VH-VL binders against UPF0305 protein MTH_811. Designs and how they scored, part 1

Every score and structure here is a prediction.

Target 1, 155 residues: UPF0305 protein MTH_811, of Methanothermobacter thermautotrophicus (o26902)
Amino acid sequence: MKGSDALIMALRNMAATLGVYDLMEVRVFLERSCRFVQERYRAIYVDAYMSMVVDSVLDLKAGFSGTPEMDDARYSLRDALKRLDEINAPTIVGLTVLYRTYVKGEPLHPPGTPFPGGFEVEKKDGVHYCPVKDKQSDNPEALCDICIARQSPLP
Unless a header shows other numbers, all headers, positions and changes below count from the first letter of the chain; antibody chains aren't numbered by Kabat.
F stands for the ipSAE by ESMFold2-Fast; E and O both for that by ESMFold2, at different seeds; each is averaged over both directions (binder to target, target to binder). V2 = 0.75 x the mean of E and O + 0.25 x the DockQ between their complexes.
Where letters were taken out, [cut] stands.
Atom coordinates printed by the task and the answers are left out, and those that the model quotes come from them; centres of patches stay.

## First folded at step 1 (VH-VL)

Design a01 (framework fv_acasunlimab)
Fold by ESMFold2-Fast, scan of step 1:
Structure a01 (fold): chain C 155 residues (1-155), chain A 122 residues (1-122), chain B 108 residues (1-108)
Amino acid sequence: as target 1 above (155 residues)
Amino acid sequence: EVQLLEPGGGLVQPGGSLRLSCEASGFTFSNYAMSWVRQAPGKGLEWVSGISGSGGSTFYADSVRGRFTISRDSSKNTLFLQMSSLRAEDTAVYYCAKDRGWYYDSSGFDYWGQGTLVTVSS
Amino acid sequence: SYVLTQPPSVSVAPGQTARITCGGNNIGSKSVHWYQQKPGQAPVLVVYDDSDRPSGLPERFSGSNSGNTATLTISRVEAGDEADYYCQVWDSSSDHYVFGGGTKLTVL
């Protein structure tokens, strides 16, 4: 079996086992991961991410199959799995990251997610851009390495 | 710190049954495929069975298919191997092993339990 | 059933380079993993995905995989490298992991 077919099957099977308690684990993880985000933006950031996680899980539980995006050589699935384990990511977070990055081809923070300075995650000509990807290099728990978004152009 | 603890094992007569368990800690258990690998005294490693991270896919070596059942319980972070219709040639040290991959693919095993001796004799 | 062939034994002197081969039909199209096992101990992953090395493992361990032969290379061999070494692949046609028969590395 091809790796992409096996991945989708594994993600759908995993989503079937998830419940409300798994969503609480996401909240705890996000509060830890965004502890350095300014309070005003933190709530909006968390809410946007929680919405995206819930939508991803429900989509997989509903039997979404679709056509998976092809893996870019820049984003090794093997390295992503190692990274998720290193930060002790909850199963639901790992599922969501893998689903968005390798199946949907969408960023971990939805377009329109605001950041300090009036910047936001945006999509231009089929490419997703994040204003803080390069600024997260010092955050050991950041998942930017396994997010498809590119750093926004300089102002 | 990653640990795999195998508290089972024992002596069983031919035709008998035994369940092995492997308790995992130090990593997100449900994110990784798991396997059982055995080694007969003085012999090489033989892959026995594997299970995907979700438990939705299971795989068996031809020598054990129909006799052994692999399963996992994510609430207990525990991997199981239910063995039935045991034969003398099933005598071996059984290792649980953590796959590096989520879905069952060629990723290799980065962590192993210490092994559990299963002896099948009359 | 897919079969991996290893030499049963290889001998080297300390400081020399040991090469352990793993033969398989078109093995170069598969990902090969290598394990070290010392007496009374569980195996330890020393090379994965043909040539990648786990963190903390000495750079003396390396791997290659091409055509019908994969090779584990241990440079500047030390007495502590004496062990049994096993190669492994996933055979997608049968949905099985397959191990080689093992090679005993003797360091004098």
Scores: ipSAE 0.000, ipTM 0.489, lowest interface PAE 17.1, mean pLDDT 78

Design a02 (framework fv_acasunlimab)
Fold by ESMFold2-Fast, scan of step 1:
Structure a02 (fold): chain C 155 residues (1-155), chain A 123 residues (1-123), chain B 108 residues (1-108)
Amino acid sequence: as target 1 above (155 residues)
Amino acid sequence: EVQLLEPGGGLVQPGGSLRLSCEASGFTFSTYAMSWVRQAPGKGLEWVSGISGSGGSTFYADSVRGRFTISRDSSKNTLFLQMSSLRAEDTAVYYCAKVRFLEWLPRGPFDYWGQGTLVTVSS
Amino acid sequence: SYVLTQPPSVSVAPGQTARITCGGNNIGSKSVHWYQQKPGQAPVLVVYDDNDRPSGLPERFSGSNSGNTATLTISRVEAGDEADYYCQVWDSSSDHVVFGGGTKLTVL
């Protein structure tokens, strides 16, 4: 058994147990986690993240059939699991973080997510960039340390 | 502040083995990807190998694959390159280099480099 | 194997502008980094992500990247800029770091 197959199987089994009520807990968690995000962008940020969560869960429930793009972050999966437990992340948040980071190799905020100053999450040369990653360094509940995105170069 | 110290290379006969070390300080070693880059006398830079911050993923240039092994020990803040089946064409100054950004793949750019260690493969 | 092509040498008079090219198939879709190396010294990062500069480096160094050519531009060249310059990318198809062959900049 390849490690990526075992992880995908576990995530699919977890997704099968999730219902509509779990999405409400995600929104509450995200609003708390976004308390350091500028007020005018907070709702846009949360809504974009919720769409990503829904898409991730539906993809897993439909029987993911793509080729896994697992980063060696799988070797730090233990640290990611410990981090999610420490911040009391809801199960569905944990599922989407693990799926996006360790299976898809995609950022937690999807490309096109808007942030202050007219910046967005972008992809260039296989690398995802986020304009606010460094601004979260003093937020102990931020998920940026288990996100593949790197800080955008600011003009 | 940030330093990468390479204790020194050596003279090795063809077919021999040698382990290079790079001692890091001034940054959180375990979170940054790193690479080894070599330069033969009078020639250009050639990437040799790279390793993720966790040590879980390793990458090798075609010319060294199967002969060299990159590894790291986070408890000692030290990066290693174990070289085996050495050839005359492996003679070069070897640099360890730190990736500038906090990311899993050793993509570069490289913001800090060791002083370089000369490895001579000769009979 | 992905290949980056640089001219082996470029000569420039003091105070003029030097341009060092780095050719690669569809290099404009990649992020290009540039290093300066003086004799007996380790390389120094001078431009990264096409046109960003590390803190403390002079504004005389800049870069561009589009199509099949990336360019390092050094304006108001000084004798101290005489060095070898290397471009670098990451090739996603092979998971390899790729360096150009290097360009020796001579200030005459």
Scores: ipSAE 0.000, ipTM 0.517, lowest interface PAE 14.3, mean pLDDT 79

Design a03 (framework fv_acasunlimab)
Fold by ESMFold2-Fast, scan of step 1:
Structure a03 (fold): chain C 155 residues (1-155), chain A 123 residues (1-123), chain B 108 residues (1-108)
Amino acid sequence: as target 1 above (155 residues)
Amino acid sequence: EVQLLEPGGGLVQPGGSLRLSCEASGFTFSNYAMSWVRQAPGKGLEWVSGISGSGDNTFYADSVRGRFTISRDSSKNTLFLQMSSLRAEDTAVYYCAKGAYYYGSGSHFFDYWGQGTLVTVSS
Amino acid sequence: SYVLTQPPSVSVAPGQTARITCGGNNIGRKSVHWYQQKPGQAPVLVVYDDSDRPSGLPERFSGSNSGNTATLTISRVEAGDEADYYCQVWDSSSDHPVFGGGTKLTVL
């Protein structure tokens, strides 16, 4: 079994144990990690993130069989696991982060996520762009280094 | 449209057993926690048991722990409550209820309810 | 064992405003949900997360929650609002919901 196969198997086994009561942990985590986000944007972001988490769990429960993408994020898988542990990320959040980054190659802020000033996470020519990736230096719980999105060229 | 259908009910003698079922439609069943809430004749609502969407986490009120078992079958979109060692005080209308929650910790409520099934425990 | 206290009954005239209270220690820090139950029928959610309403429900139903008291407010009461009303919170320490004892609303 190759390492990437081991990752997918581990994520599928983890997803099989999760349900709606476990989703409450995601909301608690997001309330804490988004405490610096303006209230109007926070509500939209939280709802979008919850949908992303649900979709990730369901996809894994359905037996996803695609090819893992293991090289787009700035962090290695080992460093990503260390980072998730440092911020006390709930198991279901860790599953979602690892699945989107290292299996799906999708950003941790869903496309269309709004930010102050009218900017959004967007996809152009196969590349995902985030308007705030490089502006998260003051957020001790940011997971931008485990995200495949690139900084938007917007000032 | 969300529907929760509870077929039947029953009369059972003290010490007996009965299984309740609740057939769900109109939503992705496995994504939502489900609960059983009962109401004794002329009394208020009392939560009995809950189960996570995956079926791996179950919760019970102290009054039924060890006697009742909640379970679900996602292939049939059906919720079950296996009741054993029934007592006269278990006589109630039993409702299945769909769990829901929104932004914030502790925001857990029931957005849809079945029609209820009467369980009578009497000699 | 968290406890919610409701008055057993409230009476109002048609067209007036009914207020049903739900008392609990620091309940203002919790999310309160309200259910309407008519005789012989299943409960129906009328307010969730303190003040939000399910789609399709009349705007006459509203809620508030602060300190030790949550309140369900029914404006321009109609005869069809006669029912038992239950408040509910989630007790995170035991991972289960707690219901109030219920309030019978009588429209005279």
Scores: ipSAE 0.000, ipTM 0.488, lowest interface PAE 14.6, mean pLDDT 79

Design a04 (framework fv_acasunlimab)
Fold by ESMFold2-Fast, scan of step 1:
Structure a04 (fold): chain C 155 residues (1-155), chain A 123 residues (1-123), chain B 108 residues (1-108)
Amino acid sequence: as target 1 above (155 residues)
Amino acid sequence: EVQLLEPGGGLVQPGGSLRLSCEASGFTFSSYAMSWVRQAPGKGLEWVSGFSGSGGSTFYADSVRGRFTISRDSSKNTLFLQMSSLRAEDTAVYYCAKSYDILTGYLPYFDYWGQGTLVTVSS
Amino acid sequence: SYVLTQPPSVSVAPGQTARITCGGNNIGSKSVHWYQQKPGQAPVLVVYYDSDRPSGLPERFSGSNSGNTATLTISRVEAGDEADYYCQVWDSSSDLVVFGGGTKLTVL
């Protein structure tokens, strides 16, 4: 794939231009996206996502050069770019989604990230599971459809 | 660059009150969650209380709920722990601690810790 | 209330690998963070989110977390690694930060 090298270079170049105002814009976007999440857990969820965003930007600024993992992605890169454009995702959100999905092969939240009801993202037998993926199906701004994680079985 | 300075420890009698302070510099204070973590002499770490960065939510361990109050003065970049009805079991070194990322409002982990201040409750 | 269990002490020879465990019910579904504390000093973050390392920390420190056990691994141990190590999770269901009891690492 000729595009994988171009993707990594584009993500690194984009990360180099990002600053604190871009991070503030992401927080506003996430707060709006999570407006239907229970109040007591909304800040925890938003902050967990912000931590992941910051870590992704810092990784890219440090010059990540690992082997891209693209075969496990549910969406093609082209379809993911179209989806991010459709929801008017902030540039830094798009960078984070593309980096974790297509370069690292990881879910949008790391395993153990807290969610409402005390559930957490977990990895079992090489598969990532998310407790809220199916509950976000009616939210047009949710990025769960791009994420590689599957819905967790409920107890 | 990031600094957390904790004046305000001391000796106090059982049933007394004491206010701890943590003066922050080198980061945007109001954007980060802050906590108080204590350590009794020769014992392990025990989380006491937390204050969210953006929302102003407060959290307390069961052992201190109703006796301790965490608060923040963003104009002074200072975190406070007001302790009342103090017991011998509250004797410990108290640390203030900050969260790792720039916009966190909650307490996943702590990247910077103050030097700690000793609180002794004597009878 | 959620409880984290650590062995009180672990001994290792210089240059060898030390492994410090943190036990908890279904801890593999939680994010585990690790702190190093030397005598008379404040704790220092050494591993966060199971396996990530803060900038500037030696690559000798690593972490893992699955099932009921999280592990801090310190390879090529040096005398300066002698310290108390604490694991920690955030339990969002109870809104509590939980620390393990601590493990004293002795380098013989």
Scores: ipSAE 0.000, ipTM 0.470, lowest interface PAE 15.2, mean pLDDT 75

Design a05 (framework fv_acasunlimab)
Fold by ESMFold2-Fast, scan of step 1:
Structure a05 (fold): chain C 155 residues (1-155), chain A 122 residues (1-122), chain B 108 residues (1-108)
Amino acid sequence: as target 1 above (155 residues)
Amino acid sequence: EVQLLEPGGGLVQPGGSLRLSCEASGFTFSSYSMSWVRQAPGKGLEWVSGISGSGGSTFYADSVRGRFTISRDSSKNTLFLQMSSLRAEDTAVYYCAKDKYSSGWYGVFDYWGQGTLVTVSS
Amino acid sequence: SYVLTQPPSVSVAPGQTARITCGGNNIGSKSVHWYQQKPGQAPVLVVYDDTDRPSGLPERFSGSNSGNTATLTISRVEAGDEADYYCQVWDSNSDHVVFGGGTKLTVL
């Protein structure tokens, strides 16, 4: 997290350049990234993620200023940047991942997001849990490794 | 392989104008921020200007603000620096440089052009 | 505006370790990058994000950054390491990239 001010300023500057066409490309990327999620839940997942993306961009455009936090993410900020480059993530996806993980300390998938079997992303004792994190281990485009959420103990 | 090619600079009179170009290849041009860095003869490196991958954000050193304009053309994979109201103190080798990270990070220059000499004199 | 301070020159014998410092107010909270420039050539990134080394560069190059001082360390110095070295940060207050004044490394 060295250069915490630089992170927030870079994210705010990048958010200023984003428009409607960037959002369209994000949806395509997210649908590919969640291909292992059962079909009937995929639209709900994508829509929830898109709402989070829009909220993140608008928050940055409104001039959010806070303290970047390193939480229990698998990757350091440096490694997260390399990972986003390796999977050729769209700029807006990279922005929202970095913002949520390192600035907000929140999961990429909001609490309450439903998944097959009646499971959902939940928060217990300050820790976020996701029911499908382990199922994404073979997905080369999955962003789970740079998300703060941990695998739910009852998957 | 990543390459940044600067076709050439020039000799310009004080008060004149000159446009520099930097032709990029070997990477997804629009995903990376680019910068111009200059070096006066026998002096150190001085950052001049930077531009985001999309071209939507631009930044300038105080010494060039209002006189220089950075731009890019993603259809041609080319970075530009339009210089106006040139002064003797702008005499330098100008380098284009690629940011290492995608998504708008600045100042980790993993690749540099060969440099182009700009001489401002009568 | 933010300022980075480097010694103008450092001299070392072949096989010894060179240490080039970069001073800045609370520089340990920033990410520092280092460039090598040989006469008539473009700069080359040798250390980035304080400690990381680009692929293909000799393991003799390493970096550190804490408090008010960042350091580039070159172990087992060779004649070919003779060059100017620049440290660099991004300053959030000005949105500017800031370079140090450069250090000339002489290998005698």
Scores: ipSAE 0.000, ipTM 0.505, lowest interface PAE 17.2, mean pLDDT 78

Design a06 (framework fv_acasunlimab)
Fold by ESMFold2-Fast, scan of step 1:
Structure a06 (fold): chain C 155 residues (1-155), chain A 124 residues (1-124), chain B 108 residues (1-108)
Amino acid sequence: as target 1 above (155 residues)
Amino acid sequence: EVQLLEPGGGLVQPGGSLRLSCEASGFTFSDYAMSWVRQAPGKGLEWVSGISGSGGTTFYADSVRGRFTISRDSSKNTLFLQMSSLRAEDTAVYYCAKLGDYVWGSYPRSFDYWGQGTLVTVSS
Amino acid sequence: SYVLTQPPSVSVAPGQTARITCGGNNIGTKSVHWYQQKPGQAPVLVVYDDSDRPSGLPERFSGSNSGNTATLTISRVEAGDEADYYCQVWDTSSDHVVFGGGTKLTVL
């Protein structure tokens, strides 16, 4: 058994305890985290994140039959858990972050997520790039440090 | 063209009140947070107050908390600063300023556009 | 109670490079923005997010930010660059905007 298999089982057990109230807590958390985001973009970001959370929970509840994609996010799993605790992340948010980063190898913002200025999260040759990763250092609620995406090179 | 026009300055006695306004055009007003920044004669820039695009969240410098109220009217594309209990040290040019674009989970960026400034003089 | 420290004045000859510093505790972990203000005029954004320039600004303006010091660099200085320059950050701890005290650039 690989370490990713053990993590998948732990996340599946966690997903089994989640319900509608937990989804409502995600929206509250996101609205607080996006309080400085322009209102036009806020709805897009919240909806994209909610879809990602729902898809993650449903995939784990269905048993997850996919192949894990291992990645070395900036934070180790231990440090990621500490970070999620520091920002008081809801359990369902923590589950989603851990699942995408350490099991799926996917960024916290899906490819194609729009950012001001016409930039998007993109995948090139197996590497995910985010246009704003390095610009989030001042945001105490940003989870960029535990995201697999790399900063897009600026032209 | 982004424009911020400020018509609301004046002379006020200590303890008095005054309302400043800033009329915005050239961008979707309700999508951007805005601030008031002041500058006393011969002094530097001092942030006074900020408001989210929706108007749901407001912020105040300690020096004006409880005396000033920031608000906005999206139907008129206008930002306001209601000033009360004015003191001589509130004498300054007041600028309205538009915050730049945000990204998900990011704090407000730089002020990319500024109004022309409105002089407020507090004296008898 | 975050504080940004700038020198009150910097003098430079035309064609030389001016460097204006902005000191702050761990400022390298924050995004620093720079404004130019000429007498009787509103401030103008000249550098944002440490090193980016607004459209229409000359390439002579650049910025850097690391450790405890951010720096605005103006290359090949011209008489028209004479102005007051202010650095600015958003203090995440207090949710307040903080400006430096300003630096008067004199071109002589």
Scores: ipSAE 0.012, ipTM 0.592, lowest interface PAE 8.6, mean pLDDT 80

Design a07 (framework fv_acasunlimab)
Fold by ESMFold2-Fast, scan of step 1:
Order: sequence, then C-alpha cells, then structure tokens
Structure a07 (fold): chain C 155 residues (1-155), chain A 122 residues (1-122), chain B 108 residues (1-108)
Amino acid sequence: as target 1 above (155 residues)
Amino acid sequence: EVQLLEPGGGLVQPGGSLRLSCEASGFTFNNYAMSWVRQAPGKGLEWVSGISGSGGSTFYADSVRGRFTISRDSSKNTLFLQMSSLRAEDTAVYYCAKTPIVGATHLYFDYWGQGTLVTVSS
Amino acid sequence: SYVLTQPPSVSVAPGQTARITCGGNNIGSESVHWYQQKPGQAPVLVVYDDSDRPSGLPERFSGSNSGNTATLTISRVEAGDEADYYCQVWDSSSDHWVFGGGTKLTVL
C-alpha cells in the first residue's frame, strides 16, 4: 500500500480509539495554548476549534475515501510529525492537523472563524487567507507552519 | 534523542516462558505504534508482533499467534513481549522498533532497539 | 502469504554502483522500505516509501519500485557500505509486515 493510503488508514485507526477523556485533554491543551488571549475571545476560539476536531474525527470514522492534497504545506509529513511530537500535542490534535492539511487540504481555522477586530479566515480564488498567521510566528505552540492558509494582505 | 533500550533476554527451556521489555525515551511514547522483529542466528529479519500507540490494536505473525502477547505500559514508557510455549525455533535476537506516525504499524521503522538474545535450549 | 525475494549476495568494487533487487508480485503497488544491518548492530533505515531518504544519510543511496521489482541503488560504493540489506512491505491482506531474505553486500 502506498504511503497516502497508509496515512488515511492510520488516521482512521486512531479516530476509532478516541473517547471522551481524549476530547477533554484537547480542550485543556487549547485553553493553555490561548492563555495569553482575552478570556472572552479564548472561549470562542476553543469552542470553534473543538467543533472542527469533532468534525474531523467523525469524517474519519465515516471512512473518508478522498485523495490527499499536499501541494501547499510548508512542512513535509515527516517534519510535521516531528513538530507535533516536540510540542507534546495530544493525539487528537495531531490527527486533526494531519487530516485537514494532508488529506483535505483545508486550513486549521475554517473560513468564517472570528478573530478580534472583526477579521476572519477567508477563501478567495481557491486560496485560504488567515489574518493572524504571521503574528503567530513567535508562539512555540502554534501550528501555522503545517497549515495551508496564507497571511491576509489586510489583517 | 530517541532511544529504545532492551534489558530483557536470556536462556529458557522448551515449553518455558520469558518476558522481553523495551524502554522508550525521547519521544511521546503513547503516540507511536511499535513492533517486535526477530532474527535467528545467521538468518534474516522476521516481523513478530505490532501494537498501536493506544494499545487498542495488536497484530501477530502466524508463527507466534496464540503463544506471544504484545502489550505496553504508558506509566513506564515500556513495550513488552510475553512469550510462552517457547520452541527451539524461537531462538533469535529480538528487536523493538518504532513507526514514524501515530496509530499505525504499517508504515516503516525509523528507530530500532539494540536487540536482546533469546536462546531456547535444553 | 506474500513473499519478497532478494539475491543472497552482491559484490562490487569500491567506487562502482551496487544494485540490490527485491522481487514481489505487483510490488510496484506497495511502498517499499530498505534497512542496512552491519554485523552485531541493529538495522538502520536507509530508504523509505520507495525512494525517500532519511536526513543525514548519503545521497549515494536511492530507491525505485515498479512492476514486480523494487531496487536499492548505492552509487560510488565505499567500504563502510558493507552490510546486509533488507527490503520490507506491509501486506494489507494479512495485516503483516514482510521482509525480504536479505542481501549481503561485499565491497572487494
């Protein structure tokens, strides 16, 4: 079996083993990663990300059969795996990041995700734009380098 | 640095039992699938068993099914192989090995332990 | 059960190119991995996913996989390349890893 098929099978196998305690671990990880953000916005961000995590797990449990997309990722799959291990990312976070970036070709923050000041992730002419990607370059727990989205020209 | 240390091994009589261990460090142990691979004296590599990162899935070669049990202990970052009903044909150096991705045994082995000798002889 | 066939030995002069084959039915549809093992040592990954090379390994190592044959190619062979080489695939029909029998590379 080719490596792309092996990746999808591995992600589906991991999704099958995940339970409620794993989801709670993800929430704790996200809250810690957003500790520098205002309390009010932090809750909105965490909830949006948790919805995306749940959707990713359900998609994998339903037996996704699409073709993986890897053209726009800055990190190779190997480097992405190393990065996730370096930050001690929970298994569900790793699964979600790998699934969205290398299988679906979608950004880690879906279009419409709100940010302070009224800015949003936007898709124009087939390209996804994020208003805060460059502003996260100094955050050691940020996964923007694995995300396909590009910095918005007017954040 | 990733390290896999195998302090087990030894001599055992036919029909006996032995437990091998592989102590992992330098990576998030529970996120990666692991396997046992053996090599009989002067022979090639033979995959024996594999286990997913969570421990929820286990796999066995036909030659050891029903006799060997693979398991892992996250509190000790340790992989185990419980061997029972041992035969002369099980004499080999046993290696533990790690996969590069969470949850899968079916990619490749990026790191190997140093190996431990198991001798089954009267 | 799936079987991988390797020649038991290959000899090459220093500076020449060594080619080690791994034969298997429709192996070109699989991902093939290669390991190097020196006497008294654990195996070391040298090529994965048919042709990808781990960081830090010499560019002299390369791989290919098509039809019924995968090949490990070692260019400009050095004495330090003497080792046993094993190919490996995952057999999804039985959920088993399969290794080739191994090839002893001798540099004369």
Scores: ipSAE 0.006, ipTM 0.537, lowest interface PAE 12.0, mean pLDDT 77

Design a08 (framework fv_acasunlimab)
Fold by ESMFold2-Fast, scan of step 1:
Structure a08 (fold): chain C 155 residues (1-155), chain A 125 residues (1-125), chain B 108 residues (1-108)
Amino acid sequence: as target 1 above (155 residues)
Amino acid sequence: EVQLLEPGGGLVQPGGSLRLSCEASGFTFSSYAMSWVRQAPGKGLEWVSGISASGGSTFYADSVRGRFTISRDSSKNTLFLQMSSLRAEDTAVYYCARDLSYYDFWSGPNWFDPWGQGTLVTVSS
Amino acid sequence: SYVLTQPPSVSVAPGQTARITCGGNNIGSKSVHWYQQKPGQAPVLVVYDDSDRPSGLPERFSGSNSGNTATLTISRVEAGDEADYYCQVWDSTSDHVVFGGGTKLTVL
């Protein structure tokens, strides 16, 4: 990659080609990825993620401005691209992951996302924490290694 | 008190069918995935089947796929295992168990608590 | 298919520390859970998510998981700890729950 400017331009070009049918493909992918999630939480998770995807695409289409938070994730950009390819992620999912992690420096699950047991994604002293990051190590579709969030301390 | 009770079990001839049930109490049954785990006499634990909280997703061990069907009735707080084409090697104590885990978009690891008391299924004669 | 390997038996004297291993390829990347089964009884969860303990269980039970080996450690072993112990993981590739073969702990 040629720096943050080249990445932002590439993501904007990707976003310009995306439409309603691509969003439908994302919902199918998310429903498959959430197949083991309790039904009570599944709709909340899918809807929250769809809102984040839509917001990311619209932000890129409207023109991003600001300071990129490049390489804030555990994975390098090259490793992230390989992993997205391995799980056959839709282009729009890949765009969202790369934008949130390498440009915005925000977690893949928004702060306040609820999990069973009363736990949620939270931000403390500038650091994002997720209660399930380490628990996803044996899920081949998990993108937690790309996410900037750290494992929450549990009792 | 969180508990699972298994009133079923019995003796069946090879090729026969039997339905096991597991009655949940003390927790919100409809919010948890459930599993069946069996143990042949003198042998170890073998996972048989699992079902999501909604009942929309089911999972089976290779040894029982096509012969067993897991289902649930949340209005009765009851889990079922319909067994068909039974074989001598299906003889075991069958346990139902509640799945506990942390979830997110990418799935979550499962562990079991509580377990039912177990019900003996004997396939012979 | 994913396989978990446990020693068939482990013997320990009362008051000593017992260690029961669970071997699996890259098991350190998975969450391991442990169950205790006494004769004629259903299994009971003793350690979940590698090292967490259910409420009400003695702190003598602990777990670890790294590389290719997970370990259940029982300190200050008592006669009442004599039981079969099983490790368990979720294998997301096959969508299967996998149990180890079990280890009989004998307290002599």
Scores: ipSAE 0.000, ipTM 0.495, lowest interface PAE 12.3, mean pLDDT 79

Design a09 (framework fv_acasunlimab)
Fold by ESMFold2-Fast, scan of step 1:
Structure a09 (fold): chain C 155 residues (1-155), chain A 123 residues (1-123), chain B 108 residues (1-108)
Amino acid sequence: as target 1 above (155 residues)
Amino acid sequence: EVQLLEPGGGLVQPGGSLRLSCEASGFTFSIYAMSWVRQAPGKGLEWVSGISGSGGSTFYADSVRGRFTISRDSSKNTLFLQMSSLRAEDTAVYYCAKEPYGSGSYWRNFDYWGQGTLVTVSS
Amino acid sequence: SYVLTQPPSVSVAPGQTARITCGGNNIGSKSVHWYQQKPGQAPVLVVYDDRDRPSGLPERFSGSNSGNTATLTISRVEAGDEADYYCQVWDSSSDQVVFGGGTKLTVL
């Protein structure tokens, strides 16, 4: 077994243990993490993120056996796990972060997520761009380092 | 069971354009990486392009970069190859192919192939 | 660009063992996959990840990969094994799939 197969099997096993109570804890975590996001965008962001979390968990529970998108060496899985532990991320948040980054190759903020100033996470020519990745460098709970999205270029 | 269906071939003039399609069934289309592989008459296999399950990553052979575009539509379970600026040397049978495992740098292989679509580029 | 080298043809008698080589710089550090293609048909995966076999394939097909050479071994060859065989790797440095030139196996 190669490392990518071992990772997806571990994520599937973890997803099998998750229930509605764990989903409730995600919303609390997201509200804490989004305390600096302006009110009008916070609800949209939280709802979009929750939908992504639910979709990820359901996909894994359905017995995902597909092709992992990412080479795990590119993101240092060990550093990602340490980061999730440092911020006391709920298990379900850790699972969705690892699944999207190392298996799906999709950003943690779904495409179309709006941000202040009218900017959005966009996908262009196979690459995901996030308008606020560099602005999160001072947020101790940001997970941008383990997100596949690149900083949007200046207009 | 897994099936990859490619519509019948195409004839185009040099400099023209053509879009190939590959209709997938029997597996969860959106989670598997796919590729296009071609074979010129009497010659060997040549990889053309690949796309991740999410569509977030695309890859191209040097011979087609800038001329071909790979894409997928999960709502239609269909893989596409948009070909432009076609040359006589692009004449080949084009196969769509599915990957069975992780799409990391050491894992890429093709467990199922379409029947192949003949593309002829001539005047 | 990374190149895989195969002999253009190999001939073998029925019941004997055919060995088809695939040469590449430090290929032993990569995962090698093998495909069988019969005339007018799409390729079929016969060996993946150097030595593993898809379900339903005969145990007569096996593989190895070390140093600069990978080998597809077909034991107790049958007339139905006559086909073109291709090796394939993923070259991570260029993000490209690379196929060997193919070997025509003739069963005489």
Scores: ipSAE 0.000, ipTM 0.476, lowest interface PAE 18.8, mean pLDDT 76

